# VH-VL binders against f9uss8, part 4

Target 1, 221 residues: f9uss8
Amino acid sequence: MVLTDIEYLLSYLEAHHVPTIKKKRHTYLTYHGLAEHYTYVLKDGIIKNSIILQDGREYNLSYIAKPDVISLLRDEVSRSTDQPFNVRIESEYATFYQVNRVAFWKYVNSTPELQNYVKNYYRKKLSENILRLQRMVMNGKKGAICAFIYSLVDLFGRKVNEGILIDFVVTNDDIAGFCGISSRSSVNRMLKELRTDGVITVKNHKFIIQDVSYLLDQIAN

## First folded at step 1 (VH-VL)

Design e01 (framework fv_ebronucimab)
Fold by ESMFold2-Fast, scan of step 1:
Structure e01 (fold): chain C 221 residues (1-221), chain A 121 residues (1-121), chain B 111 residues (1-111)
Amino acid sequence: as target 1 above (221 residues)
Amino acid sequence: EVQLVESGGGLVQPGRSLRLSCAASGFTFDDYAMNWVRQAPGKGLEWVSGISWNSGSISYADSVQGRFTISRDNGKNSLYLQMNSLRAEDTALYFCARDLYYDSSGYPDYWGQGTMVTVSS
Amino acid sequence: QSELTQPRSVSGSPGQSVTISCTGTSSNIGAGYDVHWYQQHPGKAPKLLISGNSNRPSGVPDRFSGSKSGNTASLTISGLQAEDEADYYCQSYDSSLSGSVFGTGTDVTVL
């Protein structure tokens, strides 16, 4: 039937025989600060965007678990713009279209459907960044964790007898990085509080959400 | 400074029981899951059992299921392993280990020095 | 009862790099569960060397590094030193066992 914006982009890239690359779990597609001449489009797999500081602290920006462009922050004419964040593979493998950056923007400039995709992409990413800011700054640490766990429902959620299983292993270090919390022990304590309140449980190191309404009540809207 | 001190090991005959204890200090004991891990002389590490922060989640290795019982007393900062129906194959140095997580065990981070259990006829 | 597979031994000269592999299954490393690495000197308790695949605890030299790809994790020791002579164990969580699994262990010899 009618293709979504991303489905149109993927069909366009395949029809034009854009090359792909495949990367293994916990390897990096690219690094924050690295010069890069490509626009990457996730075809399959799960990735994590982050900024890693010199002392090893990680600030996590997003998981991407559905096909999407990784970043459009660089235009076709900027010489000195480096990659804005690290991209690490979180699935067994991830596959990406690797499009020369100048060529990508020529495709966009010549194709009304791709121009529409870019406009919608920026709106979507701006909205996602506002929600991320609310999670980290406006909701407090408890609200940040609740917002983060709820965000995993759309990406990894599966209904089970006990509630909603988040069918992906999310470490306390990853949670700390997503929520701007400085230590694993702080995350550990706050997750303990959520479990005590009957909001979540854990089975095989995967979350099961038992009280969705509690999480929603903790999110600024 | 995290400290874990095991006690209760010794020489026992097959079929008898022994109770191991672990005294924890230097951290908030009830914020962490705990593990027992053993190592037979000259052999590798084998995970035995784990218990969550509130005793709500408990797991055992197949080799000890039904014979060993893990428990904790958060008021005393202590972890226990009750070992029943001991076999020669249970001869090992038994380590108490803190887990990285509170709600599920299986990722040891800090270890005690171990207590030796020898099961011989 | 399932163990993660490691080579029995690895050797190198001072200043060289050595890599220890740790191979699991679809119920542990292959399922996305993190890998820890422990160093054990003779007669001593294990010490956490790498947590969560690649994180170094405070006090661990940066010449120790960890990585994971598919069913396999690796520990790399660069600039090998005499004090690195020890047994090394990988460890992960296994969903089919609902518990921890350790590697078979690797003896690192510095000659």
Scores: ipSAE 0.000, ipTM 0.511, lowest interface PAE 11.5, mean pLDDT 84

Design e02 (framework fv_ebronucimab)
Fold by ESMFold2-Fast, scan of step 1:
Structure e02 (fold): chain C 221 residues (1-221), chain A 121 residues (1-121), chain B 111 residues (1-111)
Amino acid sequence: as target 1 above (221 residues)
Amino acid sequence: EVQLVESGGGLVQPGRSLRLSCAASGFTFSSYAMNWVRQAPGKGLEWVSGISGSGGSTSYADSVQGRFTISRDNGKNSLYLQMNSLRAEDTALYFCAKDEYYDFWSGFDYWGQGTMVTVSS
Amino acid sequence: QSELTQPRSVSGSPGQSVTISCTGTSSNIGAGYDVHWYQQHPGKAPKLLISGNSNRPSGVPDRFSGSKSGNTASLTISGLQAEDEADYYCQSYDSSLSGYVFGTGTDVTVL
């Protein structure tokens, strides 16, 4: 019943002296479609996962702001070694364990604790992605923006006198990419409406959520 | 069933060129990194060069950087080493070796018998 | 220098245990890269003996074992036999060289 978590994985990687790499803000750790033989584990920092759609638009999949494996969609037997996502650094620096992909899966297959971590990882990511997709598809573009802003509470939320501060700068381009909206100007128009309605405000380029109930009402029910 | 067969070795004069080939069979060639390793007579093993399964990434020992070029033809299951500006110290038995994994971190699970390169005037 | 350091030779009697050390640096073994071991008989290609610090490939007797701690790896041959007389090489990946590095090699003599 008691399952291993990210702390076990991190201690395992440190005990085996797995190499780390450090990357600067707005550089890419890897690119969607790049042939590469590594599994990356975020040790510190904030990253954004994305893909480039066939029409050239960037579709943003997730922010990761806590230590975790970036992706487990690649297996040890696949003939294609292509990376599933672009990984961009969003904090001033991010540090990663760089683990040979086949060696990573060999460790997993020989270690019950790591097998349980992987099982829990897949369940968590699948559940999160299904919920996100459901909320975005059911609620239109404005509902998608509201769902996205609300999702930032868990990652970056901090209580302040004016409401909930999202302690991270999120650009209109990133919001457009997360919500499947064609332009940053469309996003800006909808954000202006939310500001006018007193739902959010902006201080030092960061959102403050003033009316959480409004966002929840737009997501579902 | 896995076989690696080297060819192309021989006697060559300093400053000349030579191309080695390695014919692979019994595994999915394009899925594995391949390597050249050499051994001078009576001496130890020295890694020379490696190439990723797709051929998109190559690496070289400092001693051969700028003189040797590794390449592969996945349609022909063949690995190559183009050796230019040969020196007496390049005299060695050259082995073709298959990476156990898909990159440069793992050991070599299969080796050919080697092809002898002698650089002498 | 850049090679992994091994003793030049090790000797033992049949049935004895011998250990070969392989010492690296912070750019290879010390950086956490796995260590692999090869056995080479005269006139033959090297054979992978230990993979990834301690794993035995199919067909390798269990009297061969590998371990790693810090910047040093060890190969232990228990119950030494005449056919173990060979050269032994360790190997790791080196991040500063962006490539593989072999040990200096150890000649095992069965007395």
Scores: ipSAE 0.000, ipTM 0.423, lowest interface PAE 19.3, mean pLDDT 82

Design e03 (framework fv_ebronucimab)
Fold by ESMFold2-Fast, scan of step 1:
Structure e03 (fold): chain C 221 residues (1-221), chain A 119 residues (1-119), chain B 111 residues (1-111)
Amino acid sequence: as target 1 above (221 residues)
Amino acid sequence: EVQLVESGGGLVQPGRSLRLSCAASGFTFSDYYMNWVRQAPGKGLEWVSGISSSGSTISYADSVQGRFTISRDNGKNSLYLQMNSLRAEDTALYFCARDYEGDYYFDYWGQGTMVTVSS
Amino acid sequence: QSELTQPRSVSGSPGQSVTISCTGTSSNIGAGYDVHWYQQHPGKAPKLLISGNTNRPSGVPDRFSGSKSGNTASLTISGLQAEDEADYYCQSYDSSLSAWVFGTGTDVTVL
């Protein structure tokens, strides 16, 4: 069988003994605003990307839970430049290939499969950003929470007898940060509404979606 | 001025049925989850049943599942509890309680109506 | 369903402070559901005392305060007064039961 573009990249990095680094839960791989000379490729684990707002609050952008390049916003030629966002480890451990940025782009430029990966990567990130914008500006707070919970199905969803288990602990603080909601109390009240209405339940600190159609209806305006 | 007034309690034989009512006033009844909570003489509070503002979501305590039916009539600002196959263990003061949808706390309670199940 | 554990009784003298614990499980308090507190005087309906772990409704004296950590919530009554002699119940939501659950109740005696 033919390897996917990301499988191809991972195979290359492993075969060429590219250095890896391993980080523990709730430590940071990179910080917003710091200079960086590397392209990081997630090998294993779960991470969260965020930015710092003007008032010092952290605004959450995405979870990455499958092998992927963390960011491609910097080119191979530009002067040393600041990181666009924070990267925090959310699994017990996460492992990354640490690739010199110039060397990474030389590899990409020599490999048609990775050129396609980069094109698909940018398309995917643009699409994700448009959906995030829609959650923030086009829906009320409850709609934003519903859209966010549904977005977790692709990353962490697993079918169980009670519905769809989101096999990852998501805190009310994280939900507030993803939805642009200023209060953990506000998030908690809306989640309790969803639980009372039988839309979701909680087992071992993880969500189970019992009424997927309800969440889908909240996404469509 | 929120008011909840329960009625329909009384002495009833085991195995018989009884229907409780709760008349609500002073608020938009159709905006609120409504609950029945009971308290046996000298004992603690036990949640019995709840119904969403629209009536589409209904829940029961395991002890009454299959025997009790909660319902509401938003046009009449009324909540009901149909109690079938009554047992001695159902003897209690039954309270009607209001919960704003999504908050899960009971901010207003009625005075309660006493149900006694005995021969 | 009384799924939350409270001490049977607690006592104090006027002006002292007492704390009532409310211990749940991973399906209710431990799952992140808020804890609410009710005060019940003999022969009366329960009255909401604390909502959402820490919030005091209008008309409730600031002597009453709530907190929550992990599987346990606490109600603290400072400056005890004779009128505080009552039964106190905690309440949360249980996801495994899809039901509200109350604590076993605590009888507060002011000696």
Scores: ipSAE 0.000, ipTM 0.411, lowest interface PAE 18.9, mean pLDDT 82

Design e04 (framework fv_ebronucimab)
Fold by ESMFold2-Fast, scan of step 1:
Structure e04 (fold): chain C 221 residues (1-221), chain A 120 residues (1-120), chain B 111 residues (1-111)
Amino acid sequence: as target 1 above (221 residues)
Amino acid sequence: EVQLVESGGGLVQPGRSLRLSCAASGFTFSSYEMNWVRQAPGKGLEWVSGISSSGSTISYADSVQGRFTISRDNGKNSLYLQMNSLRAEDTALYFCARGYSYEDFGMDVWGQGTMVTVSS
Amino acid sequence: QSELTQPRSVSGSPGQSVTISCTGTSSDIGAGYDVHWYQQHPGKAPKLLISGNSNRPSGVPDRFSGSKSGNTASLTISGLQAEDEADYYCQSYDSSLSGEVFGTGTDVTVL
C-alpha cells in the first residue's frame, strides 16, 4: 500500500512520539498575532481559520476538515513566530500534533516524502486562495455565496436521494464572514432566493445542493 | 501503514445476533466515511451500510434495514455492525471499507473480511 | 434486486484488450452518478481500480481506463497480462434506494 502525503506525515509524527493537544468546540488553538514556536498538524476534527478586522468584523479564510498542516507561512529560520490567523475548533473536539517549528522543518528537509507533501501543500493552498479571491472580488455577493457553497462539496459533500448533502452545519454568520458580506440578513435573503429557485434546500440545518449547474453558472471561470 | 481489521464473525444460529468490529490504524479515522460490504461464498459484492465521517448520516441496504445497526467510535478508531435477527441469507464475508463523501471518491481501503455463517 | 448489470465473464489472450460493461438505470448511472471500479483476486479483498468514472488511484497502471456514456460505464484493460485475471466490480449510487449499489461482477480470464 502506498500512503498519501498526509498519511505519511501523520505516521511519521506518531512514530516519533510527537505530543498532541486536544481542544473542545468553539475554543481557540491559537490567535492571529500570537507569538509561538509550534507548527500544528490537525489529526482529527474540524477547524476554522479567521482574522478579526480592525472594525470588529470576522473574516473567515478556510475550514480544514481533513488532516493537514494548519499553516506553513512561518519559516524555519526567523525568530519571528507570529501566528498568521485565528484557529477555532468547529467539531466537538479537535486533536493536533504540536511540533516544534525548527524540528518540523528539519524533518521536512531530511525526508523526501515530507518535501513532496510541502510542495503539494503550497500548490493546493495557492489554488484555494485564487478561488477565494475570485469569490470575494469577481463574482458579486450572490456569486460569492454560490462559490462558497460549492467549495463545501469537497469538504463535506455526500450523495443523497435529493442531491448533494453538505454534512456540516454552516451558520449564516460564518457564510457572511467567508463572503465578506456585512450582515446576516443579506445572507438570509440570498439563501432564500437560492431555495426559491430550487438550487438548494435545507434539512436539519444542513444544505442539500439540488442544482449544481446553477451554482457553477454563478461562478466566474 | 493504513489498515482496517475486521473481527467478530463466526458461526451463529438463525434468529440470533452478532456484533462485528473494524479497527482502523494508520490514518485519521474521524475524517472518513465508512462502509460495510459483504460477499456470500462464490457470489458478488453487496453494500450493507454506510456512515458519514461526522456520524450524522447513516444508510442501509433494504435487505438489512431494521435488523442491522452501523455505528462508529472515533475516539477508538473503530467501526461496528450490530446484526440482529440473523438469517441464512446473511451468511457472507463482511468487509470494512473506507470511503469519502464526495462523488469522485470510491472505497480505497479495505480490510481482509470476517466470515459470518448463519446455520443451524 | 438492484445490482448494476455486468457480463458474467470476459476472456482474452496476453497483450489483447478487453472491455467490461456496467449497465444501470435512470436512478443510478443514468442519473449522472459516478461509477467506481474494483479488482478482486481470489481469496483477497477488493482493490479500488478506477475512481469517479475515469480517475486512476496511485499505483494503478495506465492500461486500466474507465469511461461512462448514458446509463452504461465501461472498464477497458489494454495489454492484458496474467496478473489481470480477477473479478471486476462496478459500483455507483442509486437515488431510488438512497444507497450504494455494486455490479453483478465479471470474471476476467487470461488464456
Scores: ipSAE 0.000, ipTM 0.426, lowest interface PAE 16.1, mean pLDDT 82

Design e05 (framework fv_ebronucimab)
Fold by ESMFold2-Fast, scan of step 1:
Structure e05 (fold): chain C 221 residues (1-221), chain A 122 residues (1-122), chain B 111 residues (1-111)
Amino acid sequence: as target 1 above (221 residues)
Amino acid sequence: EVQLVESGGGLVQPGRSLRLSCAASGFTFDDYGMNWVRQAPGKGLEWVSGISWNSGDISYADSVQGRFTISRDNGKNSLYLQMNSLRAEDTALYFCAKEGLYGDYVSAFDIWGQGTMVTVSS
Amino acid sequence: QSELTQPRSVSGSPGQSVTISCTGTSSDVGGYNYVHWYQQHPGKAPKLLISDVSNRPSGVPDRFSGSKSGNTASLTISGLQAEDEADYYCSSYTSSSTLYVFGTGTDVTVL
């Protein structure tokens, strides 16, 4: 009976026969700087947002693992049509609604439920970004890795006998990209320390967090 | 079919240069670290160089540091090894190897090419 | 960078168990659980046999097993078969500026 704001948007897009696009694992939906008049809404799948640094390295910004609008940055300011991020598919397939940008914002501006969704979206993203910046600045490379691993609990976490299973394979290169660490050796060393200290373990190439309080201590002020 | 195909080997004189190539197919090349591993005739395996998926991390064995340069072109699904100041001791079969998902921190090499032979002699 | 030490050769009869050791230092085998084993038949490319000390990839028979104690990792081949006659190499992550080091290799002969 009662729909969330995002469920309301998805129902609208389905009812109005908005076209979908389906992409396979490790292909890109769009690129930072690409000029296009679309807003993308994730229908199913897992994606990763990133930017390419001047030296060619990829800096990872976020995973999105449940239906949501991919980005609303610059979309409110009609003068900018450039996509803000690279969007790579991380699940076997991901499906997106491809919505004309002008039509999307007309719908939002005419619908109180979606105005509320957009307001809450910006609040959520601003809060998440401030918290991430705070943890990165105050706690060095090891703190950044701990903060990143902890952030995976909300997206992929599942309680098991050994602790909290992160039910998604995350590579060392992805961790390096999320934490701004250029050396794979540094990531490997810090992960080994966490495993030796009994903080994490690995089963079938997925992390299990055994000591969540340690992670929280490393990222606290 | 997941495949790695090396090319560019041959006979070369000491002090000269040679460039090896490795063409990848059947997987998303830009998501995996890539490595060069060599084997001298009748000898064991020796790791030569590695490069991360985004070229952000590059490492070399002490024996080739400063002489060899590893690079990749993700748009062409290709890995390269530029070999300068070649020595007789560099004579070996050179394998291209892909990092897999078997390991969680430091991946094992799950796919190997058949190798390309480099012979350095006067 | 030092190579990991393996015996030059081991031999056994069909149905016997053989074990190959791979000895390093606290900066490679002893410090991390990132030890891998490769099988190489004459004239062929190496094939991944065991990853991360004891993980067996799909398609590798369960008679191959790996373990580690201190600075020494071991590959055990139970129920030795004629097709196991090959060279075996261990490798490990190293905490030096280089990423990987290989073992000296072991020739397995089935008598």
Scores: ipSAE 0.000, ipTM 0.438, lowest interface PAE 12.3, mean pLDDT 83

Design e06 (framework fv_ebronucimab)
Fold by ESMFold2-Fast, scan of step 1:
Order: C-alpha cells, then structure tokens, then sequence
Structure e06 (fold): chain C 221 residues (1-221), chain A 118 residues (1-118), chain B 111 residues (1-111)
C-alpha cells in the first residue's frame, strides 16, 4: 500500500494537530500582494485563484476542487513575501490547514515523504500550467471558452441523459476572467452561439455539454 | 425569467415585530445566496442581511444584528426576514435580492414598505 | 456601518461625459472585491448596470463603462442622455462584515 503524496500530507497535518480555518462562500482566504506567513492546504471545498489587473479586470487562474496545497511559490527564507494571487471560496464552505510558512518548510526538510510531495507538486503544477497556457493561447477567444468549458468536465462533470452535466454554477464573469475576455456581453454572445449550435444547454443555471466533440475540435485546432 | 415578490410590510409601532416574505421563481432557489436590502424614503441603499443557498450561513449589518433574523425555505422557494424590536430608523422599503451569478451583483424585487411610527 | 463613498451629485449636458467615483476601504474594494453599479429611476427598483467592475449586462448601452484602480471604482457615462437622469449606486463585498456594502449614491442630473 502507498498513500498518495497528498494523502500523506493530510495525514501528517492531522497527526500533528495543525489548526484549520473554515471560510464561507465568496470570502477571500488571501489576496494578491498581501504579506503572508502561512502555507494553506485545502482540506475540503472548492476555491478559485485569481489576480486583479490594473484596469480592474479579474484574471482567473484555476479552480481547486480536491485537497491540495494552495501555493508553494514562496520559500521559507524570503523576507520580501506577498501572495501571488487571490484565493476566493467557491463552495458553500472551504476548510484549510493553516501552517506557519517557516514551520511548513521545517516539516518538509525533516520528512523525506514531504520532500517527495513537494518535488512532485512542482512537477505536476508546472506541467498543468504549461498545458493550460498552451490551450488558452493557441485557440483564440471562442476556443478559449470551449477549452474552459471542457476543463470543467474533470472538476465537476457527471453523466446525465442530455449529456455531461457540469454540476457547479459558473458565472459569465468567471468565464470572462478565465478566458481574458473584457466584456460579459462577449461571453453571453458566444455562449448563445454554442447553445444555438446544440453544443451546450443550460439547466438550473448549470451547463450540460451535448456535443463534447465540438469542444475538443476547438481545442485541437 | 427571474421574479422576486416581497410581502409583509406595513405600519408598526416601535418595539413591535414584523415578518417579511419573498417569493422567488424562475431559477433554482437553493443555488443562490439571498439578501435583504433596504432604502429609507429619499435615502440610499443599505444592505441588511444575507443567507447562503443552503441556509447554513447568515450575516447581518451591525444596525440590525441581534434584532433581525434571515431564514429561507428552499422547498417553498421563499425567503424571510423576522424583524424584532423595531425602531423608527428601520422605516424603509425592503428589497429581496438574489446574487446575479454568485458575485453579489443583485437581481431585485419591487420591495415592501415598512413604516415604524407611533 | 461603513459605506462606499460617492459624490452626492454630478451634472452634465446632453452629449457630455460624466464620471462617478466610488471609494472603499481595505476590507472591500481595496481587498480586490468586484464593484457593481446600479441605476435607480424614481419609484423603481435598482437595475444592474455594470457587473464585476466593467461588464455590461445585455441591453445596457455601451456608453456606460466601469473601471477600478486601487480603492476606487468609477462609472463613466458618455454621450449623456435625458433618460440617464437617475440615482447611481456602487456595491461591493466587505470581508469584515461578511456581506455587501453600498455606496452613498449619486444623483445624476441632465441639464
């Protein structure tokens, strides 16, 4: 038997009685630019990472819907430290272990299993981010929306009679922010086109993907 | 089409209670946080209270904390505001408001007037 | 409780541009929370005009635009028309209150 890296980390944090913090939907765990002395580990819930651009637009980086470390971009010895992005709660509640950043790295340095977790974490996140960037940059505006909707299948997808239900309410503002689109009207227009073409439908404010091959074609080309 | 219809307002004496209701239709009620926002005659908008889609989490403006209770019945698509220990400064048009797409950008009802006077 | 600060009134002639500011604190706009704008005509419920700092809902003319920088958001109305005469409110989320905070409101007069 082998625990996954994240299961090992969660077990370690529980065994050492690391405190948790619980946050309500649409509150922020942390902000871009805020000085931060904690490393946060998602125990339960769904969060969204974003940055606010100088013109006030929100650029959304990722959803995290499974237990994971939120960010390891800061090392334990850096004096100039601020959070690289905002973390907003998207589920009704989210629960986090809050580990003093210096203490977290002390745990890592003293524990071979955690060293392995950190190494694999960076490798995995780098690969995921490169793939995401490639899809977004190469596909243009409509392709970006199609790639984003398809990315929701892995996080929230479940099979229903009509197609694949995305069992999470995603707002047009979130879509605009994930796709780098400056107006909600542009998002609305493109979503209407997808609905008219039978690619998606909306039931109870949630997407149902009816033509997954259309989305994949937009991503591939 | 989203519709929010408030009711339960009226004239009430200071120190008494009123219960406001909001009937929601045109959307899956339990998927959205709901809010009460008030507007005194000729004055601006003031957020009063909010409740999560599940009903498990509530929040209140300092001016009403301990006196007002927000609640919801998702089986009936209804939102409520129980107002106790009413004061003259609670006189306002009370709006029911839904989060528009979860950003707290509100979809509004038409409001119900509450007048607290001797 | 804390309110977002707006000018009490702004005025302009038809065809001119007017801008309404909305200034918050570190627990709301300064914390990176989005700013939304509502238009309210006399005797009517507020209507969503701008969502998420700069996004126009379907049916809102493109002469309305929003922006945000630091602790301040702005609503700009270009090509001012008679029907724009109304009260305008900004709104954001406040983390210390775990709830919404509204602006003090701005009365727009079209001369």
Amino acid sequence: as target 1 above (221 residues)
Amino acid sequence: EVQLVESGGGLVQPGRSLRLSCAASGFTFSDYAMNWVRQAPGKGLEWVSGISGSGDSTSYADSVQGRFTISRDNGKNSLYLQMNSLRAEDTALYFCARDFGEYLDYWWGQGTMVTVSS
Amino acid sequence: QSELTQPRSVSGSPGQSVTISCTGTSSNIGAGYDVHWYQQHPGKAPKLLISGNSNRPSGVPDRFSGSKSGNTASLTISGLQAEDEADYYCQSYDSSLDGSVFGTGTDVTVL
Scores: ipSAE 0.000, ipTM 0.403, lowest interface PAE 17.2, mean pLDDT 81

Design e07 (framework fv_ebronucimab)
Fold by ESMFold2-Fast, scan of step 1:
Structure e07 (fold): chain C 221 residues (1-221), chain A 124 residues (1-124), chain B 111 residues (1-111)
Amino acid sequence: as target 1 above (221 residues)
Amino acid sequence: EVQLVESGGGLVQPGRSLRLSCAASGFTFSSYAMNWVRQAPGKGLEWVSGISYSGGSTSYADSVQGRFTISRDNGKNSLYLQMNSLRAEDTALYFCAKDSWYEGSYYYYGMDVWGQGTMVTVSS
Amino acid sequence: QSELTQPRSVSGSPGQSVTISCTGTSSDVGGYDYVHWYQQHPGKAPKLLISEVSNRPSGVPDRFSGSKSGNTASLTISGLQAEDEADYYCSSYTSSSTYVVFGTGTDVTVL
């Protein structure tokens, strides 16, 4: 029996007494343009990655709800990269290992298990980004909303009698930001349409997906 | 079961202060944005102020900006309006109103629950 | 701040259809679908009748309907009944002032 890549990383950081930092809901771990000498590893909690577009609109990239490295866009030699995205805490608290960036890459370069984690991380993120781009450019606004709701199944999905409960509260503003929709009214109208058609329902302010096949049809070719 | 009950209105002299309260019951108060809307005798509705579900964002009509302060206490299921430097033009029935959307903004989605209102009369 | 323009009064007989207009600008009614309608009976609190241009809340009869074209939103009451005698107010989100603007109000009289 072997540890998973992420379990190995977490055990390694713990064994080396890497400090942790705790952040509360709707505060930011990092900002575009902020000087950063750290690689952050989510230990516990839920975060949202976003970028600010030229016109000031927020475009949401991902939720991260399981332990993982937040970003590996900077290696130990990248010095001029201004990250254009923000990391906001979405759970009541989130806890991170705060690893000096040079030290992080030293650990990776000297440890085959961590090298495997990094290779798997890049493959996973590349695949996720290709799928996200494919869905967004092919499906229009309603298709984007359907694809987004379906994407929440993997992160927050739980089987209940009525269907699949998305066990996380997602605001209309967040949906608009994930789907590149400038009008919250358009989001609300499309969600109401899905509710009327029996595709989703709402219980205790969380979505329940009643017709998974409908959502899948909207994100197919 | 879902209801809002305003209190704190009355007769007050110009230039003085008054604090209105709104008690909420039958819904999760901390999950909804809240508004104050007023209606002068025989006149139409005027939006006065709004506050987000968390209390982190507030806004005011130009006619009350700098004089009125909206606040909430989610632990007590209560909304407040502190009214300073009152004028005769502030005479109105003041309604507490709940926004219809879960963790939505106070200005987009319409007000689905209203209290009965509390009368504020500003005169000597 | 500016108000949305409504007719002062509208009247009709039982069973007739009446329409109330709500006219704004591209910074409120014309720019966004955040237009709502409220019904207020004499001495009572307002009741949300239509939300987001045309959405009817649970419990509101289907004879009430809403629409929008350009800078003008409309509330239509089909099959007018005695209990529809009330004041009607539109409201909209606005980008040109502090967020929420109400209409001037319309008194509906059932003859």
Scores: ipSAE 0.000, ipTM 0.417, lowest interface PAE 19.2, mean pLDDT 83

Design e08 (framework fv_ebronucimab)
Fold by ESMFold2-Fast, scan of step 1:
Structure e08 (fold): chain C 221 residues (1-221), chain A 121 residues (1-121), chain B 111 residues (1-111)
Amino acid sequence: as target 1 above (221 residues)
Amino acid sequence: EVQLVESGGGLVQPGRSLRLSCAASGFTFEDYAMNWVRQAPGKGLEWVSGISWNSGSISYADSVQGRFTISRDNGKNSLYLQMNSLRAEDTALYFCAKDTYSSGLEYFQHWGQGTMVTVSS
Amino acid sequence: QSELTQPRSVSGSPGQSVTISCTGTSSNIGAGYDVHWYQQHPGKAPKLLISDNSNRPSGVPDRFSGSKSGNTASLTISGLQAEDEADYYCQSYDSSLSGVVFGTGTDVTVL
């Protein structure tokens, strides 16, 4: 049997009877700055990671829509440390393995397959952060929105007659938070421009991408 | 129906302390930032303080910084303002206001009726 | 503290249009931050009238409209009615204060 790194981790946690916790839409699993003892692994559902900026506004870091560890930024040996970001449930329910953090790192340190997962996890997160920086700094506001919408194809994209359906409701507040745009009105105006130009349309509060080439032309690589 | 009910106002001497409360109902309190806004008799609106949904971000107007403390109890759907070292210029009607966003400082969808604070000798 | 500048008063007759300006600085409206408008009747709490420059919340009549250009936002009341007699306040965010800023307020009189 050939398993992906995450499939191996999930089978390991299941075999060791690690407890799960289930949370409802728009509740929080954990908070930026909360001291706790756990590493969480998403088993099912969709979540959003965010931080609160000094000016009081929320900056969104990522959606996670596939099973994955939520964060590995915390120390292996400390019994308690602050969570690096907020985790909000975006699907109707989300289910997590709740692993004691010190125990999690003992599992990793004793298992070569889990060590490989951790190495691949850090590479993936570094790459995602570079793309996020390009979205916010290198592409301007319109390019940032285009890059963000395109990034949703991998997470939520489904082919339909009109184009690519993003099968998830993304609010203008979430877009503003992901793109570092302070004005919800600016987001709304730029989305109207994209609709007028035939690049996207909206059906049942979900985006349909009609012109993928346009989005790609707006993105710095 | 969204309701915000302020309490704790009254007459207080300069230099003393007072604590205001706001009881919220009709919405998921823990999901939204909350604010205090005041209005002196016959004067305009002045933003006093704001607190994010999880208390992770707190902001104050320069006029109250170091004297007032905003806090919230999500389990009780309640917002508070601890006012220390009160001055005559703090005399105002104090409104509790619901932000439209979890991190706050956007706009205020719903307001309470206000509670009057009078600072006088 | 920086306030947004509004005229002290504006007056009109029933059926006329009146416009209230709200002028900011490079740290608030000029920086691209959205402008919101509130209506306050005597003895009442403020009510959100316009959000995000031009959006009307449910229950607000079509005769109220908002716009923004450069450092200035405007609230226009068309078909002025007796019940529009109230104080009007604009509001934005100020990056230099890291906080919310309100306008000086405008008294609308319907004669």
Scores: ipSAE 0.000, ipTM 0.464, lowest interface PAE 12.8, mean pLDDT 85

